# Ledger of designs, part 1: VHH binders against Putative ABC transporter glucose-binding protein TsgA13 (tsgA13)

Every score and structure here is a prediction.

Target 1, 363 residues: Putative ABC transporter glucose-binding protein TsgA13 (tsgA13), of Haloferax volcanii (d4gpw5)
Amino acid sequence: TGGDTGDTDDTEASETTASEGTTSGTTTGDVETTDGGGPSEGETVNAAWVYISEIGDLGWSWAHDQARQAVDEQYDWLETEYTEAVAPSDSERVFEQYAQGDVDVIFGTTFGYQDPMYAVAEDYPDTVFEHATGYRTRENMGRYMGRIYEPRYLAGQATGMVTENNTIGYVAAFPIPEVVRSINAMALGARSVNPEATFKVRWVNAWFDPPTAREAANALIDEGCDVIAQEQDSPAAVRAASDAGVWTSGYNAPMGQFGGENYLISPIWDWTEFYGPTLESLHEGSWEADAFWGGMETGVPMLDEWGPNVSQEVKDQVAATEEQILNDELDVWAGSAFEGESDEFLFQEMSSFVEGVEGEVPS
Unless a header shows other numbers, all headers, positions and changes below count from the first letter of the chain; antibody chains are not in Kabat numbers.
ipSAE, averaged over its two directions, is called F for ESMFold2-Fast, E for ESMFold2 and O for OpenDDE. V2 adds 0.75 times the mean of E and O to 0.25 times the DockQ between the complexes of E and O.
[cut] stands for letters that were removed.
The coordinates of atoms that the task and the answers printed are left out; those that the model quotes come from them. Centres of patches stay.

## First folded at step 3 (VHH)

Design b10 (from b0 with T101R; framework vhh_ozoralizumab_d1)
Fold by ESMFold2-Fast, scan of step 3:
Structure b10 (fold): chain B 363 residues (1-363), chain A 121 residues (1-121)
Amino acid sequence: as target 1 above (363 residues)
Amino acid sequence: EVQLVESGGGLVQPGGSLRLSCAASGFTFSSYGMYWVRQAPGKGLEWVSEISSGGSLTKYPDSVKGRFTISRDNAKNTLYLQMNSLRPEDTAVYYCARGSRYYKWGGYDYRGQGTLVTVSS
């Protein structure tokens, strides 16, 4: 019943290399998935992940794959497989191929998958779909994301406390609500403990472009930034900060090894706290489509470990604020232009900077 | 100050059950992975179980797998170890220990004073 791991015959158009589907699963049964019921209790659950990027060093796709590996090891009734480097334009074919196979649930992990996944979900009502960063649902399709602005606010306090120049650099991906929200939360955090802290933003216009991210970090350091934060799918900006002897905060995954003695702390993802309960609900036949928007209380958006030279005063301040966030005693948006805005606005419509961030969001 | 206070240990017959508790204070409990470790008289420390910060993932060595269950209540800052089908070789002082924030790194930095579990006929 085990079988060996095989490659699929899924052909993808790619500039770099023609991409074929890859599986890490074992042989599965021929049972169809049912909406809201999943497979029968005690049956194997077959799950597939579709990634925008190739799995590599410390990015968004890497963080999801670490969680896939963890749940695969955790549950003997779970078989997992994945496909890397799937552009949104190729994703409909990949989703359809999985839905036609023995897969019970398909996780799509980038915003651009929204319309392709939503269309395929309509055609395959017996397959469960989950879309990370998505905004639409169906009876057989949920969406999920974490409130990463909470650990951003906390990391922001650390940046505000260690800066001596009151000038913090942020190497950002794209001028979209997800990124603007993270920049704003970090700035609010920094200014909550240091009202004179200011942020300078440089846009890479890519999630994964290590050379350009490094150039952006070095340019910010040249402009007087003594702390570098980032929102990229690589540790390149963290490495650049460390090489320059500048404090640094990363993103997505633990980056302490790259920040060295200049490392502060980073907002990271532990997707196992979403995938675990979701897969268990499928195994138990209790899955229902949801719009998961979890904070630090869920364990999904979280902080990694402190760098070796961060003072106890900084750690104590952040710990006290973290406790307030976890107890629902602090609204990170309180006192800002975004106080009282809905979760939908925070998720989809935030397009301007808070006080303390230089310039304007590019249009 | 970080404090971990274990309770629930005692004398139990082989095949019996015990539930250990650990009350945590002085840190943000829900943000850390947690461990149970044990030390039999005159022997080294042995890892018994680990749990992620949100409680979704758990891990056990073969020696206790299927018999012990780790769980946590983040609202009460409490860690639990349900011990079933106890064996004489489970006799040890059991320690609650604080892991890293990202549980996959493994290891722990603080542990409590311990609670003694004695399994004898």
Scores: ipSAE 0.453, ipTM 0.772, lowest interface PAE 2.8, mean pLDDT 87

Design b13 (from b0 with S100P; framework vhh_ozoralizumab_d1)
Fold by ESMFold2-Fast, scan of step 3:
Structure b13 (fold): chain B 363 residues (1-363), chain A 121 residues (1-121)
Amino acid sequence: as target 1 above (363 residues)
Amino acid sequence: EVQLVESGGGLVQPGGSLRLSCAASGFTFSSYGMYWVRQAPGKGLEWVSEISSGGSLTKYPDSVKGRFTISRDNAKNTLYLQMNSLRPEDTAVYYCARGPTYYKWGGYDYRGQGTLVTVSS
């Protein structure tokens, strides 16, 4: 129960989530939770991860795989496997192959897997499914994401404090709520310490396209941006900023090695704080479908390490604000058009920019 | 400035219990894994327990597993060590230590001044 629970949805307006012929049929608002799938207590847990890109992306898929490796090392009762470079159009086949095998849980790690994973979960009620960035659930299918807008707000303060042109560039993937939310949070953070800060956004229309991301970053720099932030599954925009001698903030994984002398700090993921408890619950036979939406207090969304030339004044400002977030003394959305919106709205429905972001979200 | 201040040490009989606390300041506590490390008289530093940044994952060496429990309160910037079934061999100065950011296990870059635990016959 967060501070955004002021918006109450009518349960009669809730959509029905039902299978036509399986045990996963439920009506939203009249949901009775039952035992999910998974192994019996004390059995070996077999877990599979499905990645949109190759692990060598050094971004999103890499961050999930680092956590997979960490939990594999942590638990002697856990066996892990993965498939990389799975396009959404190919993902249903991969999910079906895992569900037909001895896999107890399948983690699908990109937004585009929503419909394929949801369909396969209906056909395999004894298999547990977890969908990163997903928005639909079943009795045997959970969803998970972190409130990355919290460390985005903090990184945003750093951008607002170092900019001299008051023009910050953002290399973005797709105009979907996940990305719009991140842009907005960064802009609010920057403007909390520098009311004149403005953001220019360029859309790559891909999660992983290093050449296009680099071109977008360079175009923003040519337009006067002296700070480059990004939301891509690669460090290409961070490298472009570094090569141009402008400040930069990355995403997903620590990118200090790519930002060099002009690196600020990045919102990153520590997925072990989600995968660990989830796998333990499966091992203990206590797993149930949930809609995980954890903030920095969970350790899932977090900040990496400061770049070598960031001033103590910037570090102190960000640290003070992070303490306020962790102590529930600051709401990122306070004073914005989105103040008081529900977690559901923030997760699924944010489709417009806050003040300080140039232009409109593309249709 | 990074500061870690341990408290809760003292004299206890074998079989007794103590709870140690570590107050952290000067850094984002919730972004770091944390350790308890001890040094017995005339010995080197020995790892006692570790906990992930969000508190979901913990590790213990066999010497204390089942007897010691590490926990944290990120809203209070505080690390804890609950020590049960204490043995004379547990006599040491106990240090709170800051680990790496992210999920990585192993090593630390800062520790406090320590708190003495004496388990007497």
Scores: ipSAE 0.013, ipTM 0.482, lowest interface PAE 8.1, mean pLDDT 85

Design b14 (from b0 with G99D S100R; framework vhh_ozoralizumab_d1)
Fold by ESMFold2-Fast, scan of step 3:
Structure b14 (fold): chain B 363 residues (1-363), chain A 121 residues (1-121)
Amino acid sequence: as target 1 above (363 residues)
Amino acid sequence: EVQLVESGGGLVQPGGSLRLSCAASGFTFSSYGMYWVRQAPGKGLEWVSEISSGGSLTKYPDSVKGRFTISRDNAKNTLYLQMNSLRPEDTAVYYCARDRTYYKWGGYDYRGQGTLVTVSS
């Protein structure tokens, strides 16, 4: 958070005596615990967020922090704090420090926090834990993710309609189900309006590596891709596409300023639609561990604004399909190899590409 | 172009009810927080209600809390305000307004032309 001119030194909304992940407890009154952990109904809620990256240029951690700030402003009874740049190997210490303090709920926001958070949750049954992208739960530990494949399908339609080479590039993070699901949904969306559309994937093997993401985008453009999509915690691939004068779709946060004249639209996150209800349930004493997986109807996964040169025909097509998704009239996976698969499969087990995506998912 | 068109205003007796609607077009409605704001005769603009993009977060000032309910239908690009137990002090032009930001309560950047609500015996 650190201010408009600062970039290295960020502060938590708590008393921090050391810069590297050390925090003092909140001085906001005494909090009583409930049966499932957290404060008694009507008491002040102290919440902590743990981020893998610095809050920077429109990434995953940035999107979660925008939501943290929004709920802090929304609720007079809420006190928030956060720790940035916490590697999974350091996360157990950070979770323990928060759980030993005056914190009622700890939100861990990267997949690699799963085992560290799960272990700490066992030792601190009066503290509530929530793990973004997680797969394990406890009585005091929930998990959450949004069905980003829905707005990815919609962005996919836009890519399929604007491509002239029928070759769309995707700069991807890791070959895990979360990413494979997004690639497949975009390909299905593109092919729903353009059966000749094909996707080429380049793997960065990092969530945040702007130079490698830029190189991957440029390599895809050199291979004939006239649209670049991405799944990275930076706008580097979007910026590279803009520099090359090719269409682009981003991820996580609005990236229109980086795509410029060639921007389409991006699947983005509004985590306030998860954090708000979760924090209200804690304040009301009604919180229970859950496996949240909300679609566009929840507002968690959503679309940003259209780029300035996108035709009305493209906008109308996407709007009509969005209406069908919001009314539960369209199954994104219908007609694909994944038609009829469970939510559990879609979340955790998708390891192969749909027709139209070139190559195989790396092992 | 961004357009917001309010309807549903009218004359109502104290204690009565009205439902206002706002038809939105020209932007991704489902991705924006929305407001209802009002302006009473001879007064400034007053915030009446706000709703998050997906509808899970709503906020009201004490003057209308418990009497007014904001809601939205993202499939129909429509915002609603259900107004119950209306009072003469609720007499105002009511405006539908779009939030300036996706995430924060950043105030509004666009509003409609308004619909007049008159609460009088």
Scores: ipSAE 0.334, ipTM 0.714, lowest interface PAE 4.4, mean pLDDT 87

Design b16 (from b0 with Y102W; framework vhh_ozoralizumab_d1)
Fold by ESMFold2-Fast, scan of step 3:
Structure b16 (fold): chain B 363 residues (1-363), chain A 121 residues (1-121)
Amino acid sequence: as target 1 above (363 residues)
Amino acid sequence: EVQLVESGGGLVQPGGSLRLSCAASGFTFSSYGMYWVRQAPGKGLEWVSEISSGGSLTKYPDSVKGRFTISRDNAKNTLYLQMNSLRPEDTAVYYCARGSTWYKWGGYDYRGQGTLVTVSS
């Protein structure tokens, strides 16, 4: 009941597995130049990103860094820099170092940065702070996350339509509200088009543990799952499903190259739609602390591209439902135990499974 | 299967306005950055405008900045180009084009058949 939602827990788990046995987690990035081969002569906004894992995770940190690169290319008045592999215990120092420099805004991208960033923001009131997956704000500190449960619901419809034995596997990270919400949304989506669809969940207890995620996927396939979904910072479960000839849906980043002929579609992130408007507001002097919680209408949580063998019937069904979500004509939680619950509840407090998900959420 | 169908072209007088539409099908429209490109008679292709997947970011060359506005309706899988203060130099076939990804700028992998815009009295 107390877990944060989104990448904060995801990124911490990835760092824990990726950094086992290492003491140093700090890497400084270079400041990139804008298009045209040099710094802009206009007013410059200096922005820094702090990542818990290496950008090469092909998951959460990668998705944020793709957006950093995109906004750097988009705006000639923007200079960006980053530091990767920053543990929460090292993050206060990194935030303070950026705040003491020429940086106008610092984006912290993991849940464990909440308290370090909140403390530094108090000491540097002229610096703007933005915390992905955060739950607290200050006058100079905002928070942001996307309603990934919307594209999860849509990917869920695809799983429900392609399953032949009504048994779908989900390789999950941790039993926290963020993950429970994603599992539940996918199950509701599947059952909206196939009432007999059931989900079996296996817990990796890590955001980044490719060998364990692959083993979990294979165990689910052995139990009769003919579709594998996942919530991990790696494509390992998607690769395992592909190797077994089983349909698959990924997470965080496009995973079509790993799912091959059995790829369905994945809920992914385009943080460009958050970073762009945020940086423009800073450039214009109109920035205010906010608690961004955007759905697919913002373009932040979204779907990647369909796999090559997905039928037109599946694509048409998902497209029709996506249109309803974008027009605010469909509530993902309608008809479930969570119908009418607040955004705060969805963000922080979802701790039980909906009908169709096997077993109970571990406590 | 990927299809982009432009409409709204026609004859318009200098100083006039025109709104182009592009109906997209066969792919997840909301996941792609979109482009308008044009080709004037006897000239090469030139970029007219770019828009991010969710519509928050737009980009224009100086030749159309302030006169043209790109927008999208992801619920309707439709891309728009509002063209104001049209000039004879804007006469071209206008193409709707799909970018490779939402956060990769420059280049496209699919283009529509085009719609002719003629600015002349």
Scores: ipSAE 0.032, ipTM 0.582, lowest interface PAE 7.1, mean pLDDT 85

Design b17 (from b0 with Y103W W105Y; framework vhh_ozoralizumab_d1)
Fold by ESMFold2-Fast, scan of step 3:
Structure b17 (fold): chain B 363 residues (1-363), chain A 121 residues (1-121)
Amino acid sequence: as target 1 above (363 residues)
Amino acid sequence: EVQLVESGGGLVQPGGSLRLSCAASGFTFSSYGMYWVRQAPGKGLEWVSEISSGGSLTKYPDSVKGRFTISRDNAKNTLYLQMNSLRPEDTAVYYCARGSTYWKYGGYDYRGQGTLVTVSS
């Protein structure tokens, strides 16, 4: 079922939306109200980001922080702050400290923040909370994630076209639905253009552990993998592949500088396309808790730039498929065991590999 | 291989409107923030609008705010500039330009050939 509430109607209903103001918000009106001298015509929005790693990770936390900086530069009415290197076990205190201050919205950016943020949101109903990768919501707490499986499928086509021994390695974080979904999408992409492509997975059991990620990549290369993909918050596996002269695809942020001559392309994040509209809705007083699940059409999950040695044939194939995804003409999951599954299932419940991925998901 | 081709310029009377288009090819259009910039005769380049990769963030200088609207169609690899209430001082060659995948980083790398807009009676 496609995420119903026991009826056949859309799960979204605009029943309790209080109309405020005499005009629908316009881009021109918003821009004009943020410019000029004199007292502010709108309230300042104070926003805080909480990151699991340091912003210098060149991965997940870095990508969120680049978007924080971008929206800070974009909106004169916005003030931003952040705290980095916050373990899930320490996050409840950090969320409480921000909620006790003058912060209007708190963005928590790792899966492990779910229960701490959910608890704090109950105690601070006047503060807005947004949880990246989350699965629980409240009246004052939304969740957000992008359908990164779309650009992962496209990167997968590139891996399938360049492999010569049909053995592709994947350095993965944790055996959770988010990661299994990415592995499966890449395998489906590769096999869409090369039915003989196979994937070998190694689990780091961490989002950020560069030494272990490098060892996993090297082990996969030793096992015959001539392409290395990864799902880590660092470029370590991409660097290892480059050092060994094998093709590589990164994750989270542009990693071309680390892959060098062997770089293909990576699924990356542009979180400005989520944070911008969310902060504008808060400034306008129209924010409502939502479960954002945006595809490439939103600009949130996307591809970076091609590596210098990727052939035009590979680029043309990926561009044609990307056009189909953007026009809603291609279902990434078509022909797989997951064809017809709901977005909610894909987000929360995917726990097995598709054909072409060796082994089973650890339990 | 990056190509940007502008169209839609022409002669228009003060108070009139024009819609410019820019056809992009040779790169993943949906991954890049985009700009419109202009150059009036004998003057330097002037930024006139910018749009983020997915289209949710737009920005304008005071000189065109309320009169110009930037938009994009990522499925068609096309950038647009709707220009209303045109003034003689809007006379310039208008260029489509490609920015960063994170739109705040630096200026633009590539610029098209331009399309001439003349606002005159």
Scores: ipSAE 0.005, ipTM 0.479, lowest interface PAE 9.9, mean pLDDT 85

Design b18 (from b0 with K104R; framework vhh_ozoralizumab_d1)
Fold by ESMFold2-Fast, scan of step 3:
Structure b18 (fold): chain B 363 residues (1-363), chain A 121 residues (1-121)
Amino acid sequence: as target 1 above (363 residues)
Amino acid sequence: EVQLVESGGGLVQPGGSLRLSCAASGFTFSSYGMYWVRQAPGKGLEWVSEISSGGSLTKYPDSVKGRFTISRDNAKNTLYLQMNSLRPEDTAVYYCARGSTYYRWGGYDYRGQGTLVTVSS
């Protein structure tokens, strides 16, 4: 290749640029259609998933694949297939290969797939595309994500109630709106029950890098954090916290086995609540492109099971707050600098920390 | 408590063979699909092989297909990986992992501590 290549390009910078582009006023008004939304009733639906990492990540890709397996078992008219470990730079080829085959719908599951999927969707208007964490749509391409900040707020209350040092560590992926939103929601949750709670953030600069995530967790513990939360596609930080005897909250998938006696609870994904209805709409010929942004009321972003040593007091507090969120009686952002901000701002534009989070978001 | 304990790793020369074992406990081994995954130095996890709960179906990526063979002994609660024609690029920590059969609140995946395989002269 050329003398200089994408070596100086940052995936995070690329993601930030793409987010800003969609924030410029692009709307769902230009959504493309598949002229009936897939095969007629009684026909087999063929669906493909494209994953950035291996299913063995036990995190983001694993959670999507658990849902793929669940819907495959649920629907006798559904055939599923997948490709794992697909870098964004390789994704256009993979999407095109599926679109050229017998596949009716292609689910792309990482932020970096946006431009490759959007390009392929233009060339294959009879194929349906869905992009997890996406920000652009076409008539044959939808996007989907859950408001994970809701269960993150709830997990935050648990961290605020169990901390003895009032110093909570957060092992974070990239300084992008998705991650900043999760950090802020957890801090607001913790401070709602413990105004003295503070958060220290360490950036891994990767979604999946277990050794670096473990190193970041241990550094935060060395700095005095007695609770470790994380936003990674692996349980490495949760396990590091457990090994050190520190309370911990995971992400993406149930991580109780790695947190052991020190496990609190984690925000997780049940993507079956999105994939099920979407695949049914394709089977019925009623699919339309949408910008799904579902909260806990949809069942997509949710909490897993409590750790074995969490007190009933903590469980009761979180349950009461969860009920308020589900009944639209509590806004996570109420009383913060972000009170009243639009869903689009929350999804695409949040770039600063709330009170209680140490330091500033890296630029 | 679910436990997976790998063994059989070590130093082997290129072209050599190793057999990895995974001792499973704390769950009904025969009811779960099982995986071998590996992590090379400085790399992410890579799927190496998969076997169905009854042992009738196996899957391999092209990188190891024809060289590696996954098998299981449900009576002994043990998973195996026979690795032949080893290459320096097969150097990694190898993990035994339990597959999930259903995605819901109680669905967990487990992985062992790993066993190091070094392919070098």
Scores: ipSAE 0.005, ipTM 0.134, lowest interface PAE 10.6, mean pLDDT 83

Design b19 (from b0 with K104S; framework vhh_ozoralizumab_d1)
Fold by ESMFold2-Fast, scan of step 3:
Structure b19 (fold): chain B 363 residues (1-363), chain A 121 residues (1-121)
Amino acid sequence: as target 1 above (363 residues)
Amino acid sequence: EVQLVESGGGLVQPGGSLRLSCAASGFTFSSYGMYWVRQAPGKGLEWVSEISSGGSLTKYPDSVKGRFTISRDNAKNTLYLQMNSLRPEDTAVYYCARGSTYYSWGGYDYRGQGTLVTVSS
C-alpha cells in the first residue's frame, strides 16, 4: 500500500526486539492505560492525518480518509484535518508543524514515514503519534496494520473456484513482504479449493500508476489468465479485466462499479474500527502506545460485496471459511512453508512465493 | 437475495429482560453496519441502536441507553439486542436492518419482517 518501498530490510535488531515486546496482546486496540499524552479527559480531541497520495486515488489514502470522515461524523468532540500527497522526504516538516500546533494525535499512513515520525515523536512527547504499517514505537508513538492476508485468502478461494484454465493473474505493486504476503495468501486460498490453480505475477513497481497497471492486466490476460487480481491504489486492472470479460478482484476500496458483471469480491479496509477505539481512548485519557495487528475479527481488514454473477456455491464456500477465520479455527499459513512463522516474520521477512505462484520474487 | 430474519420476541413483564436475534444472509454481513429499529402500535419507526461492521462502535438514543445492548457475531452472521429493565413503552415490533454503506451512519437499505415484543403484566 502507498510508499511501503522504503526501508524494506530491517537492519536494526533493537527495533525488532522492542517491536516483539510491544506487540504482545495488542490486536483489537482495546488496551486502555493513561500514557500522559493527548488532551485532558473529556476535552475536544484534535486529530490530523498525513497521506502519501491524493484521496482521489480510490485506494489506500481514500480508505483512510473514508474512516476519518466517518469518525468526524460519529464524534461531536472530535476535530479532524489532513494533508495529502506528502512524500516521505517532506513528512518530517508536516509532522512537526502539526505537533507545534493544537493537534493531539497525528496519524501517518505510509511505511516511509517511519523515521521522520519517530524523530518528531521524541521532540514532542505530549503529542500522540500513530503510524500505519510502521515497525518502531515510543511511549507516545504506536503503530497499526490489519492482517489483510485473511480476506485475501477468502478472495483467493473465489478465484480458484471460478477459473476455468487454472491461470490467475496478479497485478502487484512492489516485491516487498506486505505484497508477497498478500499474493501468497490468495494463492493458498485458491489452492485450498482448487489444487491446480496457478498464479502469474506482474510487478508495476508503483502503488498508483493506472496506465502501467492496465498494461500489466492486459498482458496477463493475453497469457491466458481468466481471473485478474491486483494490489494497486487504483481500479485500472479491475477495469481492464471487466473490459476483457474476465473475472476480477480489487483491493483497498469497493471496486464493484469497475468490475461490473465480472466482479468477484475484494479485500478492503474499514479503518473506523481502529480509529474509533483509538480516538475514544484519547478522549478518555486512557491511550497507550500499541502495535495493533488486527484480523477480520476486528472489522479492519474485510471483504466488500459479491459481484452480480458469482454463484451461490462460491459464496457459501467463502462464508464457511470466513466463519473458521473469525472463530480462530483456521490458520491461513497451515501446510505452507510459512506455517508457524511469527507475526514479525509475516510482517517484515516474507520474501518467497508459496507453491502455485510462478517464478520468484524479484530481488 | 438479502434476508434478515428476527427472532426472540414475546411477552415479558415490566423490569424483565429479553434477547433478540437476527439471522442475516445474502450479503457480506461482516462488512456492514447493522441497526435495530422499532415501531410501537400506531406510531412511526424509531431508531433503537446501531453497531459498526466489526462491533467496536455502538450508538443508542437516550430512551434505551444503559438498558439495551447491541452486539454481533460475524462468524454466525447474527445480530443481537439484549434488552434489560423493559418498560411498557418498549412494546413494539423490532426490526433488524442493514446499513446502506460500509462506512456511514444514519441510514439502512434492508430490514427484516420484525419480531413482536410485548411488555405487560
Scores: ipSAE 0.452, ipTM 0.766, lowest interface PAE 2.4, mean pLDDT 87

Design b20 (from b0 with Y103F; framework vhh_ozoralizumab_d1)
Fold by ESMFold2-Fast, scan of step 3:
Structure b20 (fold): chain B 363 residues (1-363), chain A 121 residues (1-121)
Amino acid sequence: as target 1 above (363 residues)
Amino acid sequence: EVQLVESGGGLVQPGGSLRLSCAASGFTFSSYGMYWVRQAPGKGLEWVSEISSGGSLTKYPDSVKGRFTISRDNAKNTLYLQMNSLRPEDTAVYYCARGSTYFKWGGYDYRGQGTLVTVSS
């Protein structure tokens, strides 16, 4: 980062309002209307991103914005703009504002945008909508997510190999299928190399709450966890683990600088591998609504770099398993209660823990 | 220990084709953008192509666009450069290079020892 930050709330004066639009590109001329939306083939594409948090979160919104910047640089025919810190309750207004302007595609990047975006998409059939983590589609609205459970499984193997207490802590956001899936995949990974590994989960009940995430991590460490994993839109739990001298795995973005000597590896996102092909299809007039769910073979969910003190044995084990995943030779869910379940079930309906995870999913 | 090992260079006639390979080890290959760069005799390094970590985004300078194709096989930790319609001015040592960041193009931090490509009769 260059400064402090990563385990505190957004107490800075820099706030954006959901009702303020911002334009970072050149205005496109009139676009011909067509069922299903999108610009005419070969015309300038105007794309907008809507983020739940500030891009300085160093997590989920940051990862999407890095990809927005990358595709903006990649394509001379692409103009991008964004609005950050948009709560789901304010998102319908923001989506309508973009749909009424010269925007060809709107990317909404949190699952809470589902119903607001779905409603606006019905009223603006000539605008294309894409919803990250979404469940519903329309002719002019797609959904996308990556199979982050694949790099979670790999990071899980690392946690299982380095733990000496066989007790791994997981600082989690909300008890929803996306998060349960990630916890389960990490536990399966850990237990694939260490059958005695167990996971303790603490729920922050927020995607971005650095002080609460830090306290959850410290509580898990106090309970005997010698490895801390997390699913938060900040490095706060990783930093807490580093401060306590315990192993750690992050999420969303490379967090090696926060984990220091205790850093393992993290599942992270490279959304350029989704946004690039999607924007090219819009530019070429070939876009169709889809339910993208890409694995590591797509490059969307991936691993960052190993921490400095991780042994070669751990790296070799993970590399061998990664090769199997990339060659479609390993089913992460094989031997679990979820073996043979459909992709739709894995995406939308996973609501219970696998063996090795302590307790039950709340509610 | 980061290692990049190029192969596939050789002598080829104008209009011919070659495929270069780069075997990568010592880092999480699937997480890095990759580059091909070249150095012609008596000249500086010239960027030839780049590819994103998953392979969906590629870039080429006008000098090779339409003739060269960069690709990767993340399961095999291997980068490729397919070179078609080769010209005498393509004669150079070709280097495989690792990108400096995950999400952005901004140069490279490691390169291999290179493989010589000579385009001549």
Scores: ipSAE 0.448, ipTM 0.769, lowest interface PAE 2.9, mean pLDDT 87

